# Designs tried in a protein design chat: VHH binders against f4i9g2. Part 25

Target 1, 368 residues: f4i9g2
Amino acid sequence: RSEKSEERRFDQKMSAHGAGIKTSSSAVPFASPKSRFLSKQEKFYPRCTPRLTGPQSRDTPPKRDTGIANEKDWGIDLLNENVNEAGTNEDGSSWFRESGHDLGDNGYRCRWSRMGGRSHDGSSEWTETWWEKSDWTGYKELGVEKSGKNSEGDSWWETWQEVLHQDEWSNLARIERSAQKQAKSGTENAGWYEKWWEKYDAKGWTEKGAHKYGRLNEQSWWEKWGEHYDGRGSVLKWTDKWAETELGTKWGDKWEEKFFSGIGSRQGETWHVSPNSDRWSRTWGEEHFGNGKVHKYGKSTTGESWDIVVDEETYYEAEPHYGWADVVGDSTQLLSIQPRERPPGVYPNLEFGPSPPPEPDLPPDQPQ
Below, E stands for the ipSAE of ESMFold2; O stands for the ipSAE of OpenDDE; V2 stands for 0.75 times the mean of E and O plus 0.25 times the DockQ between their complexes.

## First folded at step 10 (VHH; framework vhh_3k1k_2)

Design p3 (at its last look DockQ between E and O 0.04; V2 from the best seeds 0.00; counts 0 for: pae O 13.6 > 2, grease 28.7 > 24.2, SAP .708 > .668, placed apart)
Fold by OpenDDE, look of step 10:
Structure p3 (fold): chain B 368 residues (1-368), chain A 124 residues (1-124)
Amino acid sequence: as target 1 above (368 residues)
Amino acid sequence: QVQLVESGGALVQPGGSLRLSCAASGFTFSSYAMRWYRQAPGKEREWVAGISSSGGYTSYEDSVKGRFTISRDDARNTVYLQMNSLKPEDTAVYYCAAPYRPWGSDRYTDYDYWGQGTQVTVSS
């Protein structure tokens, strides 16, 4: 029985005639009485130079899933002079501050600052290091490293780098950002690790990605994703996720997207494994023809299957939301790094040493 | 695995008293603030009381202030809700909650682990 549910067209026209009442309120100039307060020369006691309160840092791990912060957010503060200071606070905590310059061949210069502190009982500690690097090849680098432990036993480490260099293959300027963060619980069998990277070149080539891992007792998860833009309209995006629940259920989801000039494909798989080892999976695909038609196909282990062509508009990002112009705009401190003066007749050795092979993604040492 | 098991729910007369217990396991109980919630039929779940990890701070919903007392025994991994002067309006399923503290997140998450709840019925 075909019950025809009636689409009631409620037309309501409400014509809100908002009358513009011009209320001309004549602000009467209240004559502020000239109170002759005699300027007692308050003797400016020279504000005692604020007792150099030792540097303070956070006492908690960094936040998860925060990506790569801009250089402004890191608050890079490099000391211009060589400093080596240490002290003890009134509460018994200790602090240190140090800075230096390292010089090397080919105009290499590294300016660095380091600071840290420790609680009176040694239960908490922190360290922060900042650096800038440059050489005569045009290489520039900003970096930060932070680590700490709190009284609860939580520990963390994080690093951030921003690099300007010339690409060895294309001779194009590149800006690369990377961040790594990790934290471990002092009270639980828990921890997480994140690695983020962004790479940009002046032609619009862009690479972004992240690796994430976490554990909470019997639960664990990993996530990987990447985005690639070739600067010419070709786009690749992918994700790969996996998790294990406390009940022993495992699930995963992965997909890939490739597009160029309105034509492309998407494909993916979702799967789960129950505690009793029952496996389920669904695979799907889409072919986008650029003509408003999409071929959709898929199947599952439960007998589901489809193969259809539908009228559907194709939407994808042909360009990164954040590209070369943006990263250059946000890298003012990096760009402001001044290399050492080159002596007359000395030319940079363009022998870019082999970029150290990307250290194999050593699986984060499973916390033993 | 985090487990919260509520107990002590019963049918009581108005003006009566009950003591609810929540046994916690699968996490370091002493490091977590604990909370009680309740859900009456046809109503949304509402916060009732909270106790800090140290037990030094307690807070209550206005409607239960002076009548309910939250406490904890870390040696037994148990949080309690003493309910006195019970009213028909207190009829609900009562839930124990522990904050979900994903590492690296702020200590205060908007998410909690929940037990199965225990039924409290106040009726003449």
Scores: ipSAE 0.000, ipTM 0.214, lowest interface PAE 13.6, mean pLDDT 80
Fold by ESMFold2, look of step 10:
Structure p3 (fold): chain B 368 residues (1-368), chain A 124 residues (1-124)
Amino acid sequence: as target 1 above (368 residues)
Amino acid sequence: QVQLVESGGALVQPGGSLRLSCAASGFTFSSYAMRWYRQAPGKEREWVAGISSSGGYTSYEDSVKGRFTISRDDARNTVYLQMNSLKPEDTAVYYCAAPYRPWGSDRYTDYDYWGQGTQVTVSS
């Protein structure tokens, strides 16, 4: 067999006109091969079942590259009462549902629900757990964890959280989302892992990013990217994608940009390393002066170079397309979490020190 | 504990043949790619050949293409390097290596496991 997969992984070289093709901030794996272990889910048709039917089977691995979902996409629906029930479907598969709540210090409350299923022969199984948490500091959390395996030995794990924090003195609200997804094949040397995060505050600060990696047989890939908006006009974006074969060929593409008030820079590198450590590299850069002039430059290890100044308007994403107002609008379930009631007449312990900062008292259904 | 043990190094005449082997233990051999390197005195260690975990892909340094063949036997946890048409410039200590990359690792932090080496000398 040949090194054909390595040759198919080369990215197209950047032209001397700029890096417009490579400036996207979207999380798209550039060298990821498709894997057959992502099975096609069969449609479920209703069958004649008892009135108290169990949950629909969830024994299929998650899809790659779905991004970070909002709370609506997960369909989190906590049970309002404690339950512990189980049953058997007509196809012989079993299921269970349970729920409860935990209480702790400082008003901590965690309401949770858990469900799962197992095929008739026990070869596949899955579980899902949902929760909501709160305490008297203004903290709220909504979350889910899913896991499972199928009869071919594939396994997966997912978690997602959405968290509200309140600053004790300023009442500055912060919302953070994070997700992790992982799947591993039972029959191929294949698997992937994705981690995503989004962070927002009420003054316009925004941070987003992803770390992704995976493997399909002899090929592995990595993707990292980030976006940072300080809410005052400063923007940093970057991406770093690379791949490798087990035989030692490596290649990648990375870039970054920084801007403030129309002044800033973009720069990047496309590179390739052979198994004997020979390295090819092409770098490029742009300096934007805020006066309609852009200095574009670059060079390569094979002797290519350019160094020009052009007349060009500076364009960049100065504000996040999805920011605080959007995340608040998409987080109504999180914001509606009701903390435990404070007992009447209970106050903090008084000592000769200063009073503690006031705790936030955010109404459950009031968006930020 | 990962162990890689090379064997089969010898003194041979130019134009001769030699087969090196590398016995592996302490890990699931069939899940790992394997590599051969060599190092002549006073020179940097250089990559010679590699074989994928499945055995379906191989690659060779230009100077050994057509003369050397890498193969693996997963039942014996062993990688081989068949060296034909040997030349005096092939004289070196030969090492086998296995890349170690924990699930979820950053590519930039990967490490290789190395054997102790076996001496190959080609002289008349």
Scores: ipSAE 0.188, ipTM 0.681, lowest interface PAE 5.2, mean pLDDT 77
ESMFold2 (binder alone), look of step 10: mean pLDDT 82; pTM 0.840

Design p4 (at its last look DockQ between E and O 0.02; V2 from the best seeds 0.00; counts 0 for: pae O 16.4 > 2, placed apart)
Fold by ESMFold2, look of step 10:
Structure p4 (fold): chain B 368 residues (1-368), chain A 124 residues (1-124)
Amino acid sequence: as target 1 above (368 residues)
Amino acid sequence: QVQLVESGGALVQPGGSLRLSCAASGFTFSSYAMRWYRQAPGKEREWVAGISSSGGSTSYEDSVKGRFTISRDDARNTVYLQMNSLKPEDTAVYYCAAPSRPWGSDRYTDYDYWGQGTQVTVSS
């Protein structure tokens, strides 16, 4: 029973830990799929309802490991008028929708729309809020927040946003995206949380990352990673993934790479800790000199080691697959936000204060 | 106030049996895995056995596997260690512990809850 499950996991991980030099950025999954959340959800707008005047049901929690959606995936459609409506569907469920706008100093404007629904007995409910923000400094923001629960006790929460602003240090346009996602099961001891971010400027600077945590019954997992491209050929990438069981078995894999002009390094560690605190570890590294030679080295606590120099061309992702041109093309709604009309002779006050240029995420276990 | 109180330690002849108990209070017992450790004279504390919060998984140090059985009773907030076929090498102070693991958080604390210990002596 429990010893057989732990032995199977240990044997599997030892086989993976015995693998040779790591050359891919693919990570081994540590957690089970979340498909059960989708299959157990309740719709509260029945197919036979004669009139569908309320918003559509939001009984679908977010999916794990989906990154940051594009703005079009949300279907944000702000209302042109202020509304405050509510009603009851034929099945007894209720709904509401409202909209409005807030105005403030320096041309600040927030247009927003909020909607929600609730089953007749209150066992399921959802809300979703959309907004656009702008001011006279050129700031624009597009955002979503949604949450809900279903009759089985599952609950979820998600935020998403895009931001346009001028970097005060470089005077460059900058687009940032972020998302937070959370879901919890009502029938199992299971749930997860993710935070994602992406940052881009017009000179090719790019920063991306995620922090993830989850639990399924007796197992918990964590995943953190970051990517940084300075737009001038410098690349830093890192990943730190680990998991544990309630019985005290822990395991993980971490690596980083740092390159500039074909010169740089990769290094990593795969490790395992038994409940009695016995630790196994395998480390590896590559030093790339930019001359066709690569120093590859490593060792493990079980005595394996290597230390060789090979003739090998250096390969790494020198530029992001998704960068400034892509994010501009995918941010049309954000960029189309119209600021308030400025009366002649009125100028904005700068109320944001100084902001240092973005810094790359540091390797695992180091502060940003 | 979190408390773990061990009991059941005694003097026993080789080949004998004992059952240790650890009563817990001050936290939601059913949400925590529980572990037993022991410390022999002149030695460092070592892990002996563990049981998951659900009770569905157990694990043991190799030297006690097949002789010791860990179990839990969530209704009584108690974890047990049934010790059979005792050997002189099992002589030690036995401790129970509960690791801290907040649900739904990426925060992990290193602080475990510990008991005061109970003496088990296996004599010739």
Scores: ipSAE 0.144, ipTM 0.655, lowest interface PAE 5.5, mean pLDDT 78
Fold by OpenDDE, look of step 10:
Structure p4 (fold): chain B 368 residues (1-368), chain A 124 residues (1-124)
Amino acid sequence: as target 1 above (368 residues)
Amino acid sequence: QVQLVESGGALVQPGGSLRLSCAASGFTFSSYAMRWYRQAPGKEREWVAGISSSGGSTSYEDSVKGRFTISRDDARNTVYLQMNSLKPEDTAVYYCAAPSRPWGSDRYTDYDYWGQGTQVTVSS
């Protein structure tokens, strides 16, 4: 009985977005005539509709694989005044809203808003916290934290941060984004965790990555990937994935690519382990010489082997699709944060505290 | 092995109705959100509708809201797309998609299982 090894062709659709050079035809602004319509200034009395209804949020976990949202998508709305309000809705649900302003040394300022709600029976609840931070060093931060549980027993937590700071080593401005999301099922042994990060500097240095974990009963998966651009044309990309199916089959796929100026290499491994512990693996590599030739080699545990040079064009992304200009453009709220006025003669303490070493990504302790 | 088999595609007149089916196998169907996509000639594949693993939540592309209904039968490992008030713009190959990972999957996953698709043509 010939077990047909289904070659799962991971068709990496590298969407070659061809940069169509949109020739900016200077359309001459035709002077549309000044129609004098004396529209009656209806005094739009801003109906201060008393927001009698407390804030509302989602009653379901966030979605997986959504990456890092832009600041516009988060809809950060900080209250300008210190508020401490709470109420009960007609349906018996409760809500609260609070805001504050924290001040510290070196011109530190943190504005924050917090809101939440609870169902009448306490079966569902949610909390959202927003903040902006700044100091005299040029540090700026936007952030959000959301958490909740629903009546089905599902629970979730997510956080997002956007930071502008000066790099300690290069003295370059950096924008960093990060997001963490997790959810747990109330009905099944199921949960997932995602961590995303993006780092940009003005010279084109870019780092992106994600760690993803998930479980559903007997199924589990792990995924890590990273992208590095040095701003000079050097690119590193890598992925590492594995999963265990409900049938007890395990599989993994990992690859790495490195390129500079059309020259580079790719290498990878695909493997699977059957429930009976039979292991299959394939390793492959490519050397790209920049001259239209590629050396391809590989082998498998089933006796497959190849070593050939082929005529093939090299395709890779020399620059990130989303870079410094893009992140700056999408960080208007971050950039608009106004630091406290610095008194004359007072200089910011530039002692960049050691960036805490990236906490080793310990997988969150799966609750035993 | 994960298999998705779409059926029910046909030629229909504008204003007509179709019901697409996708039979799923090779995974615990009830644990996965299911989705329908469509691809018109010369266009990119676009998301049409999604249904949660529990069936309690559904979502639709704006252009099909009020006209299309996604449903599932876990006992039959089948997801359905009821399409009413069909328009010429709905002409496409319709694909069923299952996420490579269970529960909580987004509409836009990095990796999905796809069927072969079924052709829907709306023409006078």
Scores: ipSAE 0.000, ipTM 0.207, lowest interface PAE 16.4, mean pLDDT 79
ESMFold2 (binder alone), look of step 10: mean pLDDT 81; pTM 0.821

Design p5 (at its last look DockQ between E and O 0.06; V2 from the best seeds 0.00; counts 0 for: pae O 11.4 > 2, placed apart)
Fold by ESMFold2, look of step 10:
Formats: structure tokens, sequence, C-alpha cells
Structure p5 (fold): chain B 368 residues (1-368), chain A 124 residues (1-124)
């Protein structure tokens, strides 16, 4: 049987997003349970005093939902000399600082610095490692790794990397950033992790995304999203968010959009699964013809359906707000890394091959 | 080795009561949610009831709500299903299960641990 849709049935949610239009950067998070773990992070305090000559304590866990930092946010300052120092602060806490160089084939050099501290009773500690790498192919990398624990049993780990690839055959430069962050509570069944990435090339190709996961006692949640700009006017954006309880209730939202020159589509699904595996689902779609008309359609497992054409202007983000020129301007330290000086008569290994292809879009991680 | 062993299945008259037990071993029982399922001859296996890790929450399939009660005894590593006011449509093999929930999995929930089942028959 056929049911004509009421126009107001196009609304999926009372959130800040419109009639099925969503972005991966929405300020309104999907119904992730709030973690008390974030509140506990605000209770970390360093114990350094003016009479301490060691590094400042760095026992603050990472914050979630912050994206990827710029290199300036880290304040990376590698030592030029080998260092191996340690000491004790007035409060009984200990510290160390060390640095070095690793050398390898094809002009590989890694300059690194590591520092850390430990409370008097050993119940809290932190470690931070910084590095820069280069070789004779034009590869450059900056990196940071942090880890620690506190007296409450919470623990954390974070990495950040920024890399330059330079293809000698095509002369196509790419800058990639990535971060991985995680934290776990010592007192609750709670924790989270996030992976973030950004990729840019000199022709305007841009890819960004995140995979996130968390748990608070009986509830778990996942969030994945991606944005892809081909540098020629095509854009793909998608999100896939879902949650579950231990008792088997599951729910989620997913959507995607693809556009070029005002022509494209959006589509999505909101769904709920009962512990007995009964599934409720509502799907929707929009086709934008580039002429001021939009075909809107959808259906649900409760019998709702609609299939109409409306007059509506098409809006979407056709270009990234942050792209190649921006990342180059924010990557000055990476780009200024000088390769190891080459002795006379030593040449890089020649590994002829095709330029790396652009990375494929990261599709939603829902079953087909 | 993880093992779930159901017991307590029997033949009962309509309106009768029965208590099923599921003894667990080989894992930290209190850290897992537990569920009961049933499968009648010729039918698909269906969920009956669930209890969260450490017993904070319970849920039931609509047709058994008010008649069945799930509970757990973490000291004995056992989950129970008290079945009252039994009906002929409750006739089935009953299974207990412990769902698997890995950190970072993008699957919803997998069931990695199942028992062998116990027969409940409600007939005159």
Amino acid sequence: as target 1 above (368 residues)
Amino acid sequence: QVQLVESGGALVQPGGSLRLSCAASGFTFSSYAMRWYRQAPGKEREWVAGISSRGGSTSYEDSVKGRFTISRDDARNTVYLQMNSLKPEDTAVYYCAAPYRPWGSDRYTDYDYWGQGTQVTVSS
C-alpha cells in the first residue's frame, strides 16, 4: 500500500541540523554518554616549584574531541646535543631528560628527545617523546608521543605525526597529519580512543576523518566520519554514529552527501534495534538536479513514506575551509627540516615507481 | 576454557513454574552481561531476557514480561531464569549466552559464548 508523505515528515531530529543536511563537523554530538573521565582530567596539577631545575610536569591527559593539533600547539624544541640528565624536585618527585640521533640508510636521520617524571611514591608518572625524521628522498616527519598515569589509576597515551611526502617523478607534494589519543579510567568501566587524520596534496585533494569509540559502564558508542574533496569541485561527506547497551539495545544515525556543481545527492538512515533483534528504520534521500528542484523521498519500517519534488536551493561546502595553502603555512617547522648532509659520491637509492594514488574515500563502516 | 551449562529444564503443566540455571566458568562472570534465548521446534531462536554485568539492569521480551525474572549470583557464577505462569507457547530449548563486546569493535555485539541448552516442555 502507498502512503503520500506529509512535508514535515522530512524532519529527522530536533537538533541544530536541518532537513537531513548534516556535516562531519556538527557542534551537536550524537547521543554519546558523557564520560566522568573528562571531569577527572581537570584534577591533574603539576608539582614543580621555582627551585626545581628539571622539566615541568606534563601529567595532563589528552582531551577528547579536539581534532589534530598544529605543530605550533606542541612547541616542539629538539635538543641539538646528546643529553642524559635526571634529578629530584623539592617535593620528592623525580625527572629525566635524554636526547639522541639515529642514523640509517638513504640519508635517514631521526633526532629525538625524551623526558619524563614520576611522583615521590611512584603512583603517577608521565613520558613525552619528540622527534624529527628525514631522508634523501625528501621525506620529512615531525612526531610526538605522550603517555602517563595518575594515582587514581587513570592512564593515557597520545601520538601525533605530521609528514611530508615528495614524489620525485611527479613532483607532487603531500602533507599528512594523524593523531591517536586514548584514555582509560582506573575507577569506572570507562574509556575512549580516537584516531584522526588529515591529508592534503598540492593539487587541492583533501581528505579528513575520524574514528572514535568510548564506553561508560553499560553504554558504548562509536563515531566515524569522513570528508573528501578531489580538488576539482567534487565533495563527499559522510557520518556513521551508533551506540549500544549491554542489554542489547542499539541505535544509530548515518548519512552521506556527494556533490559536484550543485548536482548531487544526500541520503541517510536512523535506526533502532531492540534486544530481541526487532529493527526499526527510517531512510531518506534527496536528489539535487541543479535547477532549483529537489527530489525528496523516504520510508520507514512503521509504514511512513514520501516521494515529492520541491523547490529548494542547494547548499553544500564545495571547497574545504582548510586546505593545502593553510597546511603549508602551518607546517613551517616540518618543511624546514634539513636533510642529512650527503658525502661526495653517495646517492639516494632509486626506487622508481608510480606516484602514490590518492587515498580512496573511507566509506561508512556499516554492513552493506 | 569458557563454558556455560544450563540446567533445570523439565516437563510442567500449564500455569506451573520452573527455574532455570546457567553455570558459567572460564571467564570473569561479573564482567559480562548474560542473556537467555529460546528456540521452539521449527522456529528461529529468540531472545527472552537479559541482565547487565553485575546486575544493574534487566530487560524482557514482551510475551514473558511479568512472568519471567532474570537474576544473577556473581559469587556462584550463575544466572537464573525464574519462569512463572508457564504457557504451551513457552515450550522450547532454552540457552544462556554471554555477549562479547571488544573495545574499538565497529560491530554492534557478537555472541561468543553459548550454552548447550535445556529443554522446557509445557503440556498437559
Scores: ipSAE 0.254, ipTM 0.719, lowest interface PAE 4.2, mean pLDDT 78
Fold by OpenDDE, look of step 10:
Structure p5 (fold): chain B 368 residues (1-368), chain A 124 residues (1-124)
Amino acid sequence: as target 1 above (368 residues)
Amino acid sequence: QVQLVESGGALVQPGGSLRLSCAASGFTFSSYAMRWYRQAPGKEREWVAGISSRGGSTSYEDSVKGRFTISRDDARNTVYLQMNSLKPEDTAVYYCAAPYRPWGSDRYTDYDYWGQGTQVTVSS
């Protein structure tokens, strides 16, 4: 028996007569009292040339997982003149500052500044180097290198580069950013390394990625991820992570995502290995058909298995959140680099030296 | 092999007290935070209390604050849960857990080794 429950359409028409009260708030002009403050000519005592306090840097390692900083955050300040200065502070610490200008073939120019310091007992030291490079090919580069050691024995190194160049294959302008950071503990068998990169071209091609490694005594972790956009709507994202705990448990997680025009796939694996060497794993996949349907499948070593088609909307990022326009906007200092004037009749030697092969990802030397 | 063995579970009257123990082996106990969980019939397992490595800090679920106290004896590789003013709502299987050490922004930081649990029943 089919009971027809009549859902009553309550129509309530409430007529919101919004009465427009024109409150004419007469702004009474508060008469600003002409306080006759007699300008006592404060005798500008020439501020004593600030005692050249030597440059100071941080005394702690960089933070993990900070990615690639922008130009402003790095604060690149190159001296226009050649400087070679050194001194000793009142506390017995020493400092130095130097700058140079290197010239080479094909209009190559490198401006650099270097500064550093050392504590009175030599237990702490730091060095920072900045550089600007250009040539007649349109190559431009900004970079920084920082290193240090503190009194606790911690040591660190970090570098950042921003490069504008013409891509050899596409002849398109490309901006590349990269950063490397590492730190080691002076007290523990601990350290970490991070490598970050971003590459952009004017057609929307984008590549981003990171490699991260770390150790804390008997614990270790590894992380890699990448994103690729072809500028035409194709997207590839992937991650691969693993860790080992002090207990001897190992685990990992990896996945990949590929999409184009609403169609794509996701797949992944999660696994762990217990201290007794028992292994568990789950593999999964998704096929997105672009029609609001997703085929989901997977299995585990514990006997789980599924294979279903579900109604699910597909969400993915077809474009990078940060692309060519953005990186150009944030690379004002890089773009402001002026190449040397080309002599009349001299043409740039387009021999783009072989991009140094990406240095094989040598696993960071395990701290012996 | 990591082993956690809970003990001390019993039937108690409302308002009573109970002390649970968890004996740990197979890892450097003093280097790890320890946690207590409970699972009532038909409910999901819930966090009850945690103690940091070396016992420097403790935390509690709101419902047990002021009534329960977590402590540890690193020399005995044992974590304790003192439960006072017990209520019928505290009836559950109580589990000791040894978590993974957190690795930065690791999604799996909530992974724990678990014991078999000990039954606590609060009934008149």
Scores: ipSAE 0.006, ipTM 0.217, lowest interface PAE 11.4, mean pLDDT 78
ESMFold2 (binder alone), look of step 10: mean pLDDT 81; pTM 0.829

